# VH-VL binders against q9lj97, part 20

Target 1, 262 residues: q9lj97
Amino acid sequence: MSQEEQPKRPQEPVTYGDVFEVSGELADKPIAPEDANMMQAAETRVFGHTQKGGAAAVMQSAATANKRGGFVHPGDTTDLAAERGVTVAQTDVPGARVTTEFVGGQVVGQYVEPRPVATAAAMEAEVVGLSLQSAITIGEALEATVQTAGNKPVDQSDAAAIQAAEVRACGTNVIAPGGIAASAQSAANHNATIDRDEDKIKLIDVLAGATGKLAADKAVTRQDAEGVVSAELRNNPNLSTHPGGVAASITAAARLNERADI
Key: E = the ipSAE of ESMFold2; O = the ipSAE of OpenDDE; V2 = 0.75 times the mean of E and O plus 0.25 times the DockQ between their complexes.

## First folded at step 5 (VH-VL)

Design n4 (framework fv_masavibart)
Fold by ESMFold2-Fast, scan of step 5:
Structure n4 (fold): chain C 262 residues (1-262), chain A 120 residues (1-120), chain B 110 residues (1-110)
Amino acid sequence: as target 1 above (262 residues)
Amino acid sequence: QVQLVESGGGVVQPGRSLRLSCAASGFTFSSYAMYWVRQAPGKGLEWVAVISYDGSNKYYADSVKGRFTISRDNSKNTLYLQMNSLRTEDTAVYYCARTGWYSYQGFDYWGQGTLVTVSS
Amino acid sequence: QSALTQPASVSGSPGQSITISCTGTSSDVGGYNYVSWYQQHPGKAPKLMIYDVSNRPSGVSNRFSGSKSGNTASLTISGLQSEDEADYYCSSYTSSSTWVFGGGTKLTVL
């Protein structure tokens, strides 16, 4: 009988869904070496280095494990990454710089860098870079979600978060007929009957122009963020919120507004 | 290969306590929400409890709320169910099951189950 | 919250199609698109057949399909085979952030 120690080998591939909040076809795909290389190159271009704790590091680790397991080979790229790309985008919104990492049009990483609010006294003391930010509203935070998760198919947790946001913005316990919350709920229900991610209604389809679609708006408070986070979490069977989603945008807005003397 | 192995079941009198364990292997345990589901002999399935991937959020069936506590140790790849104040109606095979961390995909893998018998 | 309602039994012959219903309320099946179906053979753990109303996990035959209308979800099995004989359970997320199961349906293949 031969006895030989075998190095520990993966029994199944590490897929996108194992390490990221992604859905549909991408979630079941083994992370491929060229996907990871493209993300590393994109992070280096944007940040000047591979971001600590970023998607590139996670993807490189996963791709290496998948290569050792024989699930992927050097030079392999997932179909979705090849067709729709691997991108890192920076967007400046009121009070923050948002950096979002995408594979196949889905968010795999997000970084929100708060910008300090300049008071009148601080502006007078400085000779360069003078700015004054108004408080970020619920509608503005919902619009910011379009930049970080606009291509995400609307699901039930998104609809619940949007409903909580609308109720808080309008100061009522009832959503508006034909409003953004009603649209989000309709989108989530429609998407449950659709097999292809390409055919699903996306967050951008619901949240674009949110400020103009809300009957009333208000500055985001910590209490507003807690309510939206709770709604998204309670309506997600995994008991989590999407990193680039509605709860994340509302939470960032509340944090920034807390620094603005209100 | 994904494996979930339950242990800790046995025969116990009403009012006493048992702790069940579920040892996970073949996947990144810390990335998945975990569930306990039970099935009384000859009866259907009943959801018991859930715990988020990081252990920060937990929900329970009304029938066990206040008596059972779900917990996990991600460093040991182990899920637990502490069962206090046991009743005869808690007699069942207890399964642990997983779901996706970010994407819910049903209870996609189940353990073999461990039998808990509560009798006088 | 009441448990989901399924027929106690259903039967069919090889090659035929059968449908199993799962009826809830607006607070579970009607309110959420997190409906799943499980197959259980005697003495074995349940196996996931359908999730999120109509999606099939990898490795599950395309003979199994799911749908939902209002408060009722349905599992359809086409081209019945002897190995399909089992108990089938539906499950749904609820407005209380809990899960409920149906009472189960015994499928007999004649």
Scores: ipSAE 0.175, ipTM 0.629, lowest interface PAE 5.1, mean pLDDT 83

Design n5 (framework fv_masavibart; at its last look DockQ between E and O 0.01; V2 from the best seeds 0.00; counts 0 for: pae O 11.7 > 2, placed apart)
Fold by ESMFold2, look of step 6:
Structure n5 (fold): chain C 262 residues (1-262), chain A 120 residues (1-120), chain B 110 residues (1-110)
Amino acid sequence: as target 1 above (262 residues)
Amino acid sequence: QVQLVESGGGVVQPGRSLRLSCAASGFTFSSYAMYWVRQAPGKGLEWVAVISYDGSNKYYADSVKGRFTISRDNSKNTLYLQMNSLRTEDTAVYYCARTGWYSYKGFDYWGQGTLVTVSS
Amino acid sequence: QSALTQPASVSGSPGQSITISCTGTSSDVGGYNYVSWYQQHPGKAPKLMIYDVSKRPSGVSNRFSGSKSGNTASLTISGLQSEDEADYYCSSYTSSSTYVFGGGTKLTVL
């Protein structure tokens, strides 16, 4: 049984890989009607409603097209969705709530919602009677990407985003030997020669422990986030950022730091 | 068929050196981080060292830092552990392990282990 | 010394369920969903039973399930059988780019 990615062709089913940044076994699976129903239920459980233009809506549209094309039947569920599940998880961090949507253990959607109540109260208490907490650094934001996109294969857009982040963290245009940008670029180049996604190097392999790998670090600013977003966009053929990816994590950290006035 | 085969274990005196090898086959070795994990007789599992897919990053347990060196040769599909200044507490079965087939999802393939005994 | 805390032993009767705990910190179990569980019979290499907190590799019985709450992961074995008697280890990826293991739990099936 081959886990190779298949080319998209006319009269072929709409797969998870066609509409989401997923890899491996899931990427080749046609989106099935019950998968979409499971995501809609999961979104409703977490948000109280489905997200307009969110993962459930995309999956429903794809499943409808697949039904019309005869590639799936009403009530069909992919084996990965049936066995590994469809979930929506929320993680609270200072100043934000990160909601991540999964199919078969892979991220298909992510939402970063500012949540100033918990963060503002904690920051104000710290300032009044105690020393200030450190702002979120570029290294910490890169590590947060491990939680949201750690199993994504490294590609050139990831490497560009990581390079932009490291250059800004170190305050220099010189890429540090043995730094995370060098590792990310090597991983992206290596992965371009690998056919099977399970054999590719993943973001966790590059970004885990990022705070300890950077030669220097700094608090994330809005300008840092804009630079990292631009790098990721310009190096993605679809001119978009990756859900839950490097740019998303840096942007979330910048927003948190602005709310904390640090 | 994924296979990991350790070799190079044996009996050595404290203070001496030993080099372990792990021959890999049945998967794209150069795409995976590789681990050494050890188990002292009658004891639990202890992580020893890890090396990134291209060898550029290496991490060690505190108990072996400065004494052990992990390395790999991707052209030979072989992982190595150079163990210097061996101590009696280094006595263990040493396993090489790959992180999971499922995108860094745990150690899904283990070798049979090679015994290192450090005694006078 | 292990960085993850497991009970030294647990026991159960055939057909019952047992749960083994694995407690870490926010730098490992709490911070990452890369928690795995291993079964080791005497004289054998460990076998992966659970990965990513709750997922089973192909060929692992659905009697094995995993979960996590905060800094504590749990392995639950339902419908205990005599062949489940073994040592069980948890492991977690860490912020130091490594895996750490629990001290192990001996499961005895009475």
Scores: ipSAE 0.007, ipTM 0.444, lowest interface PAE 11.5, mean pLDDT 79
Fold by ESMFold2-Fast, scan of step 5:
Structure n5 (fold): chain C 262 residues (1-262), chain A 120 residues (1-120), chain B 110 residues (1-110)
Amino acid sequence: as target 1 above (262 residues)
Amino acid sequence: QVQLVESGGGVVQPGRSLRLSCAASGFTFSSYAMYWVRQAPGKGLEWVAVISYDGSNKYYADSVKGRFTISRDNSKNTLYLQMNSLRTEDTAVYYCARTGWYSYKGFDYWGQGTLVTVSS
Amino acid sequence: QSALTQPASVSGSPGQSITISCTGTSSDVGGYNYVSWYQQHPGKAPKLMIYDVSKRPSGVSNRFSGSKSGNTASLTISGLQSEDEADYYCSSYTSSSTYVFGGGTKLTVL
């Protein structure tokens, strides 16, 4: 008798490509416990804590699942992480500090913080309203998604999150014709007809220059993040948000804005 | 080794209630969305309900909305389906199923099913 | 009631190829790349054969392939074997955040 119906269903490891927009050899690698530990250490060194919703939290969750499934063991490190490292780098640009998280030379997280860290005197001036330091805007958070998930094919959950972000940024219930949300919706609809991921429209094609494409912009609040998270969640078949995606970037921006507040 | 095991099916009269359970093992249950899918005798598959990884979001098929409640206990690795106001057309084998981590990979693992018969 | 349309039956001889269609609307099959296919033998739970329109889970034979054009997804089985005789169901995510199945296709290997 045939046993085609009877084979046990194999459990699959959680790979880098399952949680991050990475390519090549890294995408197929199960996330290993030491990779996650290295990212947690790097985030703690740079941020003073593990960033909630950041790469370290995602990697720890994935590595724990992989250990439970028997795909990796405590102390295991992927060869790309061992050879090329797990790093968190900060770069100061005019008006902002950009923090980028890497595994094996590929971006797994990025956060934009307006203005460099101020001196104690400058921080006191900010408290009394004498500083020109600005909070991270919705447009800036959308642009940050290009670095964490720029190569992700645009799907309907991305389009819904982008629409929620535009509506919140502009304070309207109608998306702009030819705006970023309309572009994302068009990309998601087009991508639904394309089988190969390489041929699909990517988040970078929609979100690059997002700040300039929004009719209005605003500092990201917790309420903004909750709306964007809800929109992405409702339009994802597994009822989850994509790590390093739009909702994750907006959430990180809201938390960084709260870190700057007293 | 992923396993899903349903229980709680049986014969029940119209208008009564039943609670189904699905015991999960071999994966991090608390990180996965879970589903109920049913199949009436000699008929095709029908999706019934979904619950998010943390239990905060739930969706139901129109045919069961307002009568069935999906829930989970992550500390016990168990999924539930509370079925109230049962009708003869609810007679089916009920399967629990999961999907992939962070990426929807269809219903990649199914339980063996539990039979619910609603008759007088 | 099934929302997606499949032929009730298809048949083929050993070694031949067959294709099963699954037709929906722009709000399900045509609007998303979340089409999956399941194989079910009598008295058994369904087994996932294809997900994301064209991707195979580990352990599924490369004789099984999937594709989509507009509102219609297709499952193709090449090199038919007697073990392939089963019911096949397609499914899709929908714009209402729900999941729908096709009515099922009985494959007979002559």
Scores: ipSAE 0.303, ipTM 0.667, lowest interface PAE 4.4, mean pLDDT 83
Fold by OpenDDE, look of step 6:
Structure n5 (fold): chain C 262 residues (1-262), chain A 120 residues (1-120), chain B 110 residues (1-110)
Amino acid sequence: as target 1 above (262 residues)
Amino acid sequence: QVQLVESGGGVVQPGRSLRLSCAASGFTFSSYAMYWVRQAPGKGLEWVAVISYDGSNKYYADSVKGRFTISRDNSKNTLYLQMNSLRTEDTAVYYCARTGWYSYKGFDYWGQGTLVTVSS
Amino acid sequence: QSALTQPASVSGSPGQSITISCTGTSSDVGGYNYVSWYQQHPGKAPKLMIYDVSKRPSGVSNRFSGSKSGNTASLTISGLQSEDEADYYCSSYTSSSTYVFGGGTKLTVL
């Protein structure tokens, strides 16, 4: 009679940090069943179905494991998910649809769907100026950050990243008075004096309309992304980039542009 | 500040129905599972029912199953307990409660309760 | 569902440490790390004192601690104070997707 080895109860809960690139308090939180359900609902709302291997599926698996381990119970939700929500948002960018999944304001998943360039049937090529799916610009990537991290208080790492982005966009190391970099720095400085996050200046306040705030703009390259990432990391005491933040957005844009060139 | 306020309690005869309400404020109500817990006079706490954040899942204590219905209106931040076929043993203070970080790890917020008396 | 077993009453003098036990089964206390403790003063709603076996909510005194061994959870109150006089209830998640409370323990501070 083979003693069916009772599946070793996991000694530790599966946390968000175990399965997603999240940081802060969320990273240490066990994934709860209702969190997964919320994500499933959100995915279904947006996609019409749950994504295979997507955040919802991962969360469900984790939550199930946690239930088996006795770490969570049916109906449980994390405070962060409950307070800040679980959301799936889609943004159309030139040549692609970007879907971003959030738990408690942090990115847990991102999907890029290339939009098929409507192959205009060959014949009457009215040169409708197929506007060459213009590569995503630094300005556009910064604006996209509003969608993923718009409610994040501006900190020094954000300001550094934005400055790096502006420098690369404009090709000059000179911070323009009244530019987006200057604004970000000002916001970061201001926020450092404020205790309550609710009263702090948010990324949305700085990055909204970023394309119009840049003196010059260019398509995002890998080198640009690396520069921005480096800037953000150097100015973050945790030596990490914010998920869905400035560096992440620029990196995503760079990747998209590289794919489009292939 | 999180607040839960129960209402709808009173004196009813056996076999009658009563509907309790719990008004929630100070938190994202729609994201939390909500609970009813009752306490008979001079007795201990008894779990009654739970409803998931979206109302899709409901669980009941055996003692009230088939007679009580838990529901919620997230647009009104209100939790309900429909009590049918009331019995004398249903006499209790009824509390609505929220669970903390994890819904089942503990009830971190309680209302003040509403008294339901079932007497002939 | 049968209530978790608690002593009906415990007593202690100011400054002493007391422990309240909560005994269940492998289907509840022993099966899950989902044990919580509540303090209830007369005429008041219960207050969460311990969750997840041993975690304290914000604002709860460090005099309160929780532990579990096997099917028995324990609440320890150190440095007993007069204000600690109350009813204490344990609770646990169950394998049937329900909650169960203990019968309660009356703590008297002598």
Scores: ipSAE 0.006, ipTM 0.503, lowest interface PAE 11.7, mean pLDDT 84
ESMFold2 (binder alone), look of step 6: mean pLDDT 91; pTM 0.918

Design n6 (framework fv_masavibart)
Fold by ESMFold2-Fast, scan of step 5:
Structure n6 (fold): chain C 262 residues (1-262), chain A 120 residues (1-120), chain B 110 residues (1-110)
Amino acid sequence: as target 1 above (262 residues)
Amino acid sequence: QVQLVESGGGVVQPGRSLRLSCAASGFTFSSYAMYWVRQAPGKGLEWVAVISYDGSNKYYADSVKGRFTISRDNSKNTLYLQMNSLRTEDTAVYYCARTGFYSYQGFDYWGQGTLVTVSS
Amino acid sequence: QSALTQPASVSGSPGQSITISCTGTSSDVGGYNYVSWYQQHPGKAPKLMIYDVSKRPSGVSNRFSGSKSGNTASLTISGLQSEDEADYYCSSYTSSSTLVFGGGTKLTVL
């Protein structure tokens, strides 16, 4: 072997993997001051304040420790955060509003807020003895996107994410002619020729009634969410996911389905 | 019928420049991120660069960063790779490749490749 | 060294079955179901044979199948034909949304 083991653990910076359940290259990256600043700004935009005990607070603490230890400098940004973004997305799904925080396309925070109407419905169903153990489906998550990003002009990242979602829902490698993915692709191509955002086709025009427009549907899994996130990131000009967009909604649904199994 | 056709390869001296082109047809070129992948003689595949669907985002392998520039002209359905400060280690067949619209699909279409030989 | 580990060579006789392994980590093969396999004949571009661990593109023979267990993906070729003699490369998406390749395996049909 070319490298000897150390007699004890060497001094190390606080990395993403030390404080978050992330994988790959991101897990080994020291948390940088500008990464933390970007998350704090995103949380303030979405929540109106920095979330107590949230990802921004964790990242600020880690970045401060790393700066003190000499591992990062003020103004440093992790390459993955610069290239793929630091985003916070709110998604309305049946029974809850889910806020998901991303760095480089990976989840670093998630906050589930039961919606008053959905919570009341769940309590009523329990009282009358109804079984409401339905997992959130891909079609339902796509419809939830209408509530959080319905007025967003459809772009190529949205079309890619919707195509990945339809393929996973239907279990096929081709999109349905005249289906939701085909509609999203047409909308994105049309919108590329339009200068004014108000004149562009919006997500609501494509995703309204998504559950009824899919040939088949299924409960959202973690693997489904990873596929949709990857599609949106790779086809987005900023290599990030849109707050409240398709990837955010599918990711929120996957996480809620995991919690429901407990 | 999807087709990718590379051109521009040849023999160049170290330190010189060369520009590769990839002509795309049979699909909506402006909807896809495009890749350059290379293969040195007798070696395996190595990713070189990627460009987003609209050209706004570009990423490079560390071995070519600062020397190579990826670009595209969606009006001509053409992908480019400008290679500057060429080294003997850059000798390879260069492939233009498209990933599928689906994030879990690999490179569904490849060009036939163009050979770049960097020698004195 | 390549990011994913493959055997340098495998061999089999016509009509036999062979399996090629591709070993990565939890950040690529083990963490995601986005493994692809490519076939490359000398002097030709690679051809996609398998994607998403086990799915075949249209036009790829049913003799080719893929699977995964933990951090190791496998390509199995049944009913070996002389035309299957080629180099085979695995690739995987990573947590960084990039692609990495294996070192390649030379398949010899005896």
Scores: ipSAE 0.000, ipTM 0.384, lowest interface PAE 15.5, mean pLDDT 79

Design p1 (framework fv_pamlectabart)
Fold by ESMFold2-Fast, scan of step 5:
Structure p1 (fold): chain C 262 residues (1-262), chain A 120 residues (1-120), chain B 107 residues (1-107)
Amino acid sequence: as target 1 above (262 residues)
Amino acid sequence: EVQLVESGGGLVQPGGSLRLSCAASGFTFSSYYISWVRQAPGKGLVWVGEINPSGGSTNYAPSLKDKFTISRDNAKNTLYLQMNSLRAEDTAVYYCARDQYSYGYEFDYWGQGTLVTVSS
Amino acid sequence: EIVMTQSPATLSVSPGERATLSCKASQSVRSNVAWYQQKPGQAPRALIYGASTRATGIPARFSGSGSGTEFTLTISSLQSEDFAVYYCQQYNNWPYTFGAGTKLELK
């Protein structure tokens, strides 16, 4: 066995796509040291510490390996992290608060904090035979987006995500005339011609009452979330999703529904 | 039932421009993402780009982004590919392909293709 | 971008035999893989999506399997009309990418 005069370097960088379920330009980017530092700072601001097994820990390990491999240098930041940021957002859904971590607008981590339901309601349901165990539906997740991003102007990525959500909720490949997806597409097209942000149609204008506006609804699954995330991502020029937006809310709902089943 | 028909291909000199069309019938055209996919003679398939149902958003293969523009006219059920600054390596059969799901997965129907030859 | 590698480049088989075609991704694409059939002078035809789900109208002799980075298309009891080029495609990450194809030819 021969020894090398110099340390052996890794043959390939650890990219975002190697450790996270991300798409587009970000997936092929080597994880940079400043990206990892930004995530660590964001987790500390939101949680008071870095999360055990969270995105910051994964990113720090990957960035360290990439520095040793010569693929990145101290102080380097990926273009997408510099332009879109490294962010942490919270989404409230029935029974829980979900904290989602983003790099360049794409999800890299998620944490669930259960919130107790009123015991009086649970006891009342038992007496009258009512069921209080309900999965979160696509319509409910869309309504939850109003709380986290209601004032965001509707753009093409929002409209695409809403269309994917409606298609999945209704089990068809066509959108309803005058339905929520058609309204979102109309809003996005209108907003593209408007100069002042305050004059644009907002997500709350489209998503308020979403459960009542859908022709059919269903419990959110992982496959539903995957489709909605893909639609939002591929319709954004920077290949990113909005923190606390439609994709984030649908993803949170899917995760909570899976946890309840197991 | 579902049909996609490409047209507009032909011989173009290097540096030239060409616009391809794809006429759709048998489905609600305005509800689907549509892609362009090309295939050089004797080679494999290469994704060119896609357009969303409303026509307000497009995505392209990174190597082709500044050269090609995709657009659609939903009133005419027609998709377009504007190709500029053409080079010999752009010689290929160009297909339009319908996305199986309106939110963007897999191609379930393809047109017959139209040949673009870039040669002096 | 994700690179899709198909093997073998050419597979020579006789009618009635079983053909197994391989497709490997440079990184995990979960189960987001589609398979297409293309005959000379024709457009591709969708066969399989989601790694294992047959497209509408596709005969049961076509089956797909795999997840992550390794995928297989199997054609049982080959018919004369099955001799064609087969392509795999990932749609897990943008941009979408295709393999170079496997040509299934008569022995």
Scores: ipSAE 0.064, ipTM 0.546, lowest interface PAE 7.5, mean pLDDT 82

Design p2 (framework fv_pamlectabart)
Fold by ESMFold2-Fast, scan of step 5:
Parts: sequence; structure tokens; C-alpha cells
Structure p2 (fold): chain C 262 residues (1-262), chain A 120 residues (1-120), chain B 107 residues (1-107)
Amino acid sequence: as target 1 above (262 residues)
Amino acid sequence: EVQLVESGGGLVQPGGSLRLSCAASGFTFSSYYISWVRQAPGKGLVWVGWINPSGGSTNYAPSLKDKFTISRDNAKNTLYLQMNSLRAEDTAVYYCARDQYSYGYEFDYWGQGTLVTVSS
Amino acid sequence: EIVMTQSPATLSVSPGERATLSCKASQSVRSNVAWYQQKPGQAPRALIYGASTRATGIPARFSGSGSGTEFTLTISSLQSEDFAVYYCQQYNNWPYTFGAGTKLELK
């Protein structure tokens, strides 16, 4: 009976997938020192400071561990952070402003600032003593994208994200003829033949009135957000999502619904 | 009612090319991602690549991206796999599978497969 | 790429027994694991997705569990039709990768 110990597993770097809920090639990348510095700078520009326990703090900790382990060196930047950026964007959804942090187009942090819904209906409910605790729906999140990315030309990643959103809203894997997903696919195909961005069909042209254009709707869940993010990433040659785009808005809505225990 | 039927397999010489087809019926083909998956005789499953519903985006296993091209004709409800520079290690049964991972699901329907044999 | 390691390669069991199949990922795949059943000469059949959710029409005797790097497929009371090869697959990272399979055979 040998008591010989199994050889110790080699120490591994702390990757994006180890500390964040990211997918694709980014998940396998060791967190590099300049990635962390870029996020810290971005947080400081948007918030006036780095967020306690936020993405910058997590990334700095991971990058320090990776340097200590010899997996990365001072001044290193991951290819994805260098090519697609380290960014912070704000998305307005019903009842809140969500600030979302991205590395390589994927979400690594979110901060929610609750805000009163400034509508006549919300104000009327308030005066009768009602608390509006309704979950944000897929249609509402799609409409919110108009505020953050309404002027973006529709591309195939947008069309894929919108299709995933419609499929999840309706509970089927069939898009409606003449529906929002069909319109987005048509827009993306048309835009592929157009050279000038100003001549292209924009997200506002497709997403305005989205709640009324969906055959069915539902509260956004984390699984819904994961599917929409996957669809947008899969259809971008660089495996990234657009800051303030469809995936960002659906992700923000899912996060807000979790905080409301809905 | 949902069916995927692969065809176009057969014997091909090393360095040759083949185009596989996958005929879809019983569902709205243009609404689905479709993947190709292959399986060498007596071996496990290997993912080849996917194509999005519109046909405007594809992705491949990195080792296969320069050899294989996936395309689709939604008007004909047909998916294609163009295979170039074939070698003996490409010998496998090739399956098309309806791909729902972008919707948080799985490969829910698979075709019967078509055998490609690369041999001199 | 992520390597999926299945064990054992072959599991010999009798009808009515419980079978537990293991799948290990070389790095965390969260819960993004699916299980497939394949019989000789047939295409794979989806059993489980999201590590633990049964696919449509799959009997309750099939259950999946696990997260991160360690996953299991359990068949609580084997039926004769369950003797097949079982594959796990991760869909957390591209390329999607499958394990080499566990062959469930009659003792």
C-alpha cells in the first residue's frame, strides 16, 4: 500500500473566468496589470473614485497575484483589453441607472443607482400609496437600448441579440414574421450593403415600441441575459458586446430584477 | 416532425474537397442556429462550427477554421459544410444539430449523420 | 481549449442498479455542461443541459449535478434501454468540447 502523494498541480493564473461571469476567449485570459489599471482609470472618470469591491479592485488583486506567480509582467495588457478596450457605460432602465463595466466587450461589473420612474402612471400610483415593484420585462429592456445606443447602425450581432431576446420573451425558438427580430435581421442584411454609417438603419428604427411588437413578454432573468449575451458575442468577429447595447441592457435588467427579489 | 437529414458524404482522396448538405424540415429553419459536429469511427464527438439564423455569422473550432466553411440557404431550408484540403484524420460521421445554446438550451435535434471517408 | 475528462471509460452494471458517471473540466465551466446519450449507429440524444436541467422527454431517473469543474450524471434505476455511451460537453467557452465518453454496459 503506497502512501505516495499525488504530484502537486502546477499553480494556475487567476483568469477572467475565475472572478467574473464572462465567456469565450476572455474567460481563459490571465488578468494583466494594465487591464486593471485601465479599469481603475475608467471607474475614477465615471464615479470619481474606484468602487469598493468593484471590478477594478478585483482586477488589481488578481493581477498582483498573477505577477507574484510569474504568469504576467508589469505593463502587460491582454490582447482583448488592448483591442476592444476596458470601458464603463451607463444604461437607463425603468426605475434605475445602471453603470456597467466591460473588458473586451464583456460585463465584469455593474452598479445600480435606483431612480424614481418619472411617468404619469408612476406618479399616480405613488399618490394612491402604491409601490411599483414590477420586474423589468424583455420588451422594456429592449426599449431602454434606444436611449443608450439608439443611433448605432444595426449589425448582425445586434440582430442576433434581438432574436435571442424575442425567442426568450415568447418561450419558443421561432421568430414572428414581421416582428422585431425579423426587422433587425432585415436591417443588418441591408446595412451590410451600405458603406456610409449615416445611411444605415439604426437600433431606434427597430427597437422603438419593442414591448408592443413582441407577441409575449416576461421578466428578464439571468438565464435570459446569458442567452442574449451569448447571441451577441457569437455574431461579432471579435467576440465582444457593444457598450450600452442590447446585451448590456438585458443584463442590467436581469441584475435589477435580482435585487428586487423578483 | 422536426427532421435534419445529412447527405453528400462518401469516399474522397487526401487533398480533395466535399460539400455536405443538411436538409431541414418540420420547423422554421431560418430562426435557428445550426452546428456541425463530427465523430471519427469509434471515437468521441468533436464540434466543428455553427452558423447563425441569417447566415451572416459563423464560428469554427480553431483547428478547422481554414479548412471548413459553413453556409445556409434559408429559401431551400438547407445547411452546407464545404470541406477542403481533406486528410485521413477528417474521416468521420458528420452530424448537423439544431443549436440552442444562444438561448440557454442544448443541441435538441440531431441528424442521422453522413459518413466521410478520406482514403487513397 | 477546455479539456473534458470522463470517468470511468467503461462502467459495468446490472438493470435496476444506480449508475454515476463523472465529468471533469480542466477549468471552471460554471454550470454550462450538457450530457448526451448515444447508441451504436445512432445520433446523440440530449439528456441534460445547464448541468442539472433535464431535456424535454427525458425520464426522471436521469439527473445531473455539479458546477465549476466537477459534474456527475446519475441514472437512479437502470433500464435495459439505458446501456449506451454517455458524453459530457461544455459550452462555456469556444470551441465547445466533449469528453471522450463513458460506455455503460451490461454486467
Scores: ipSAE 0.014, ipTM 0.527, lowest interface PAE 8.2, mean pLDDT 82

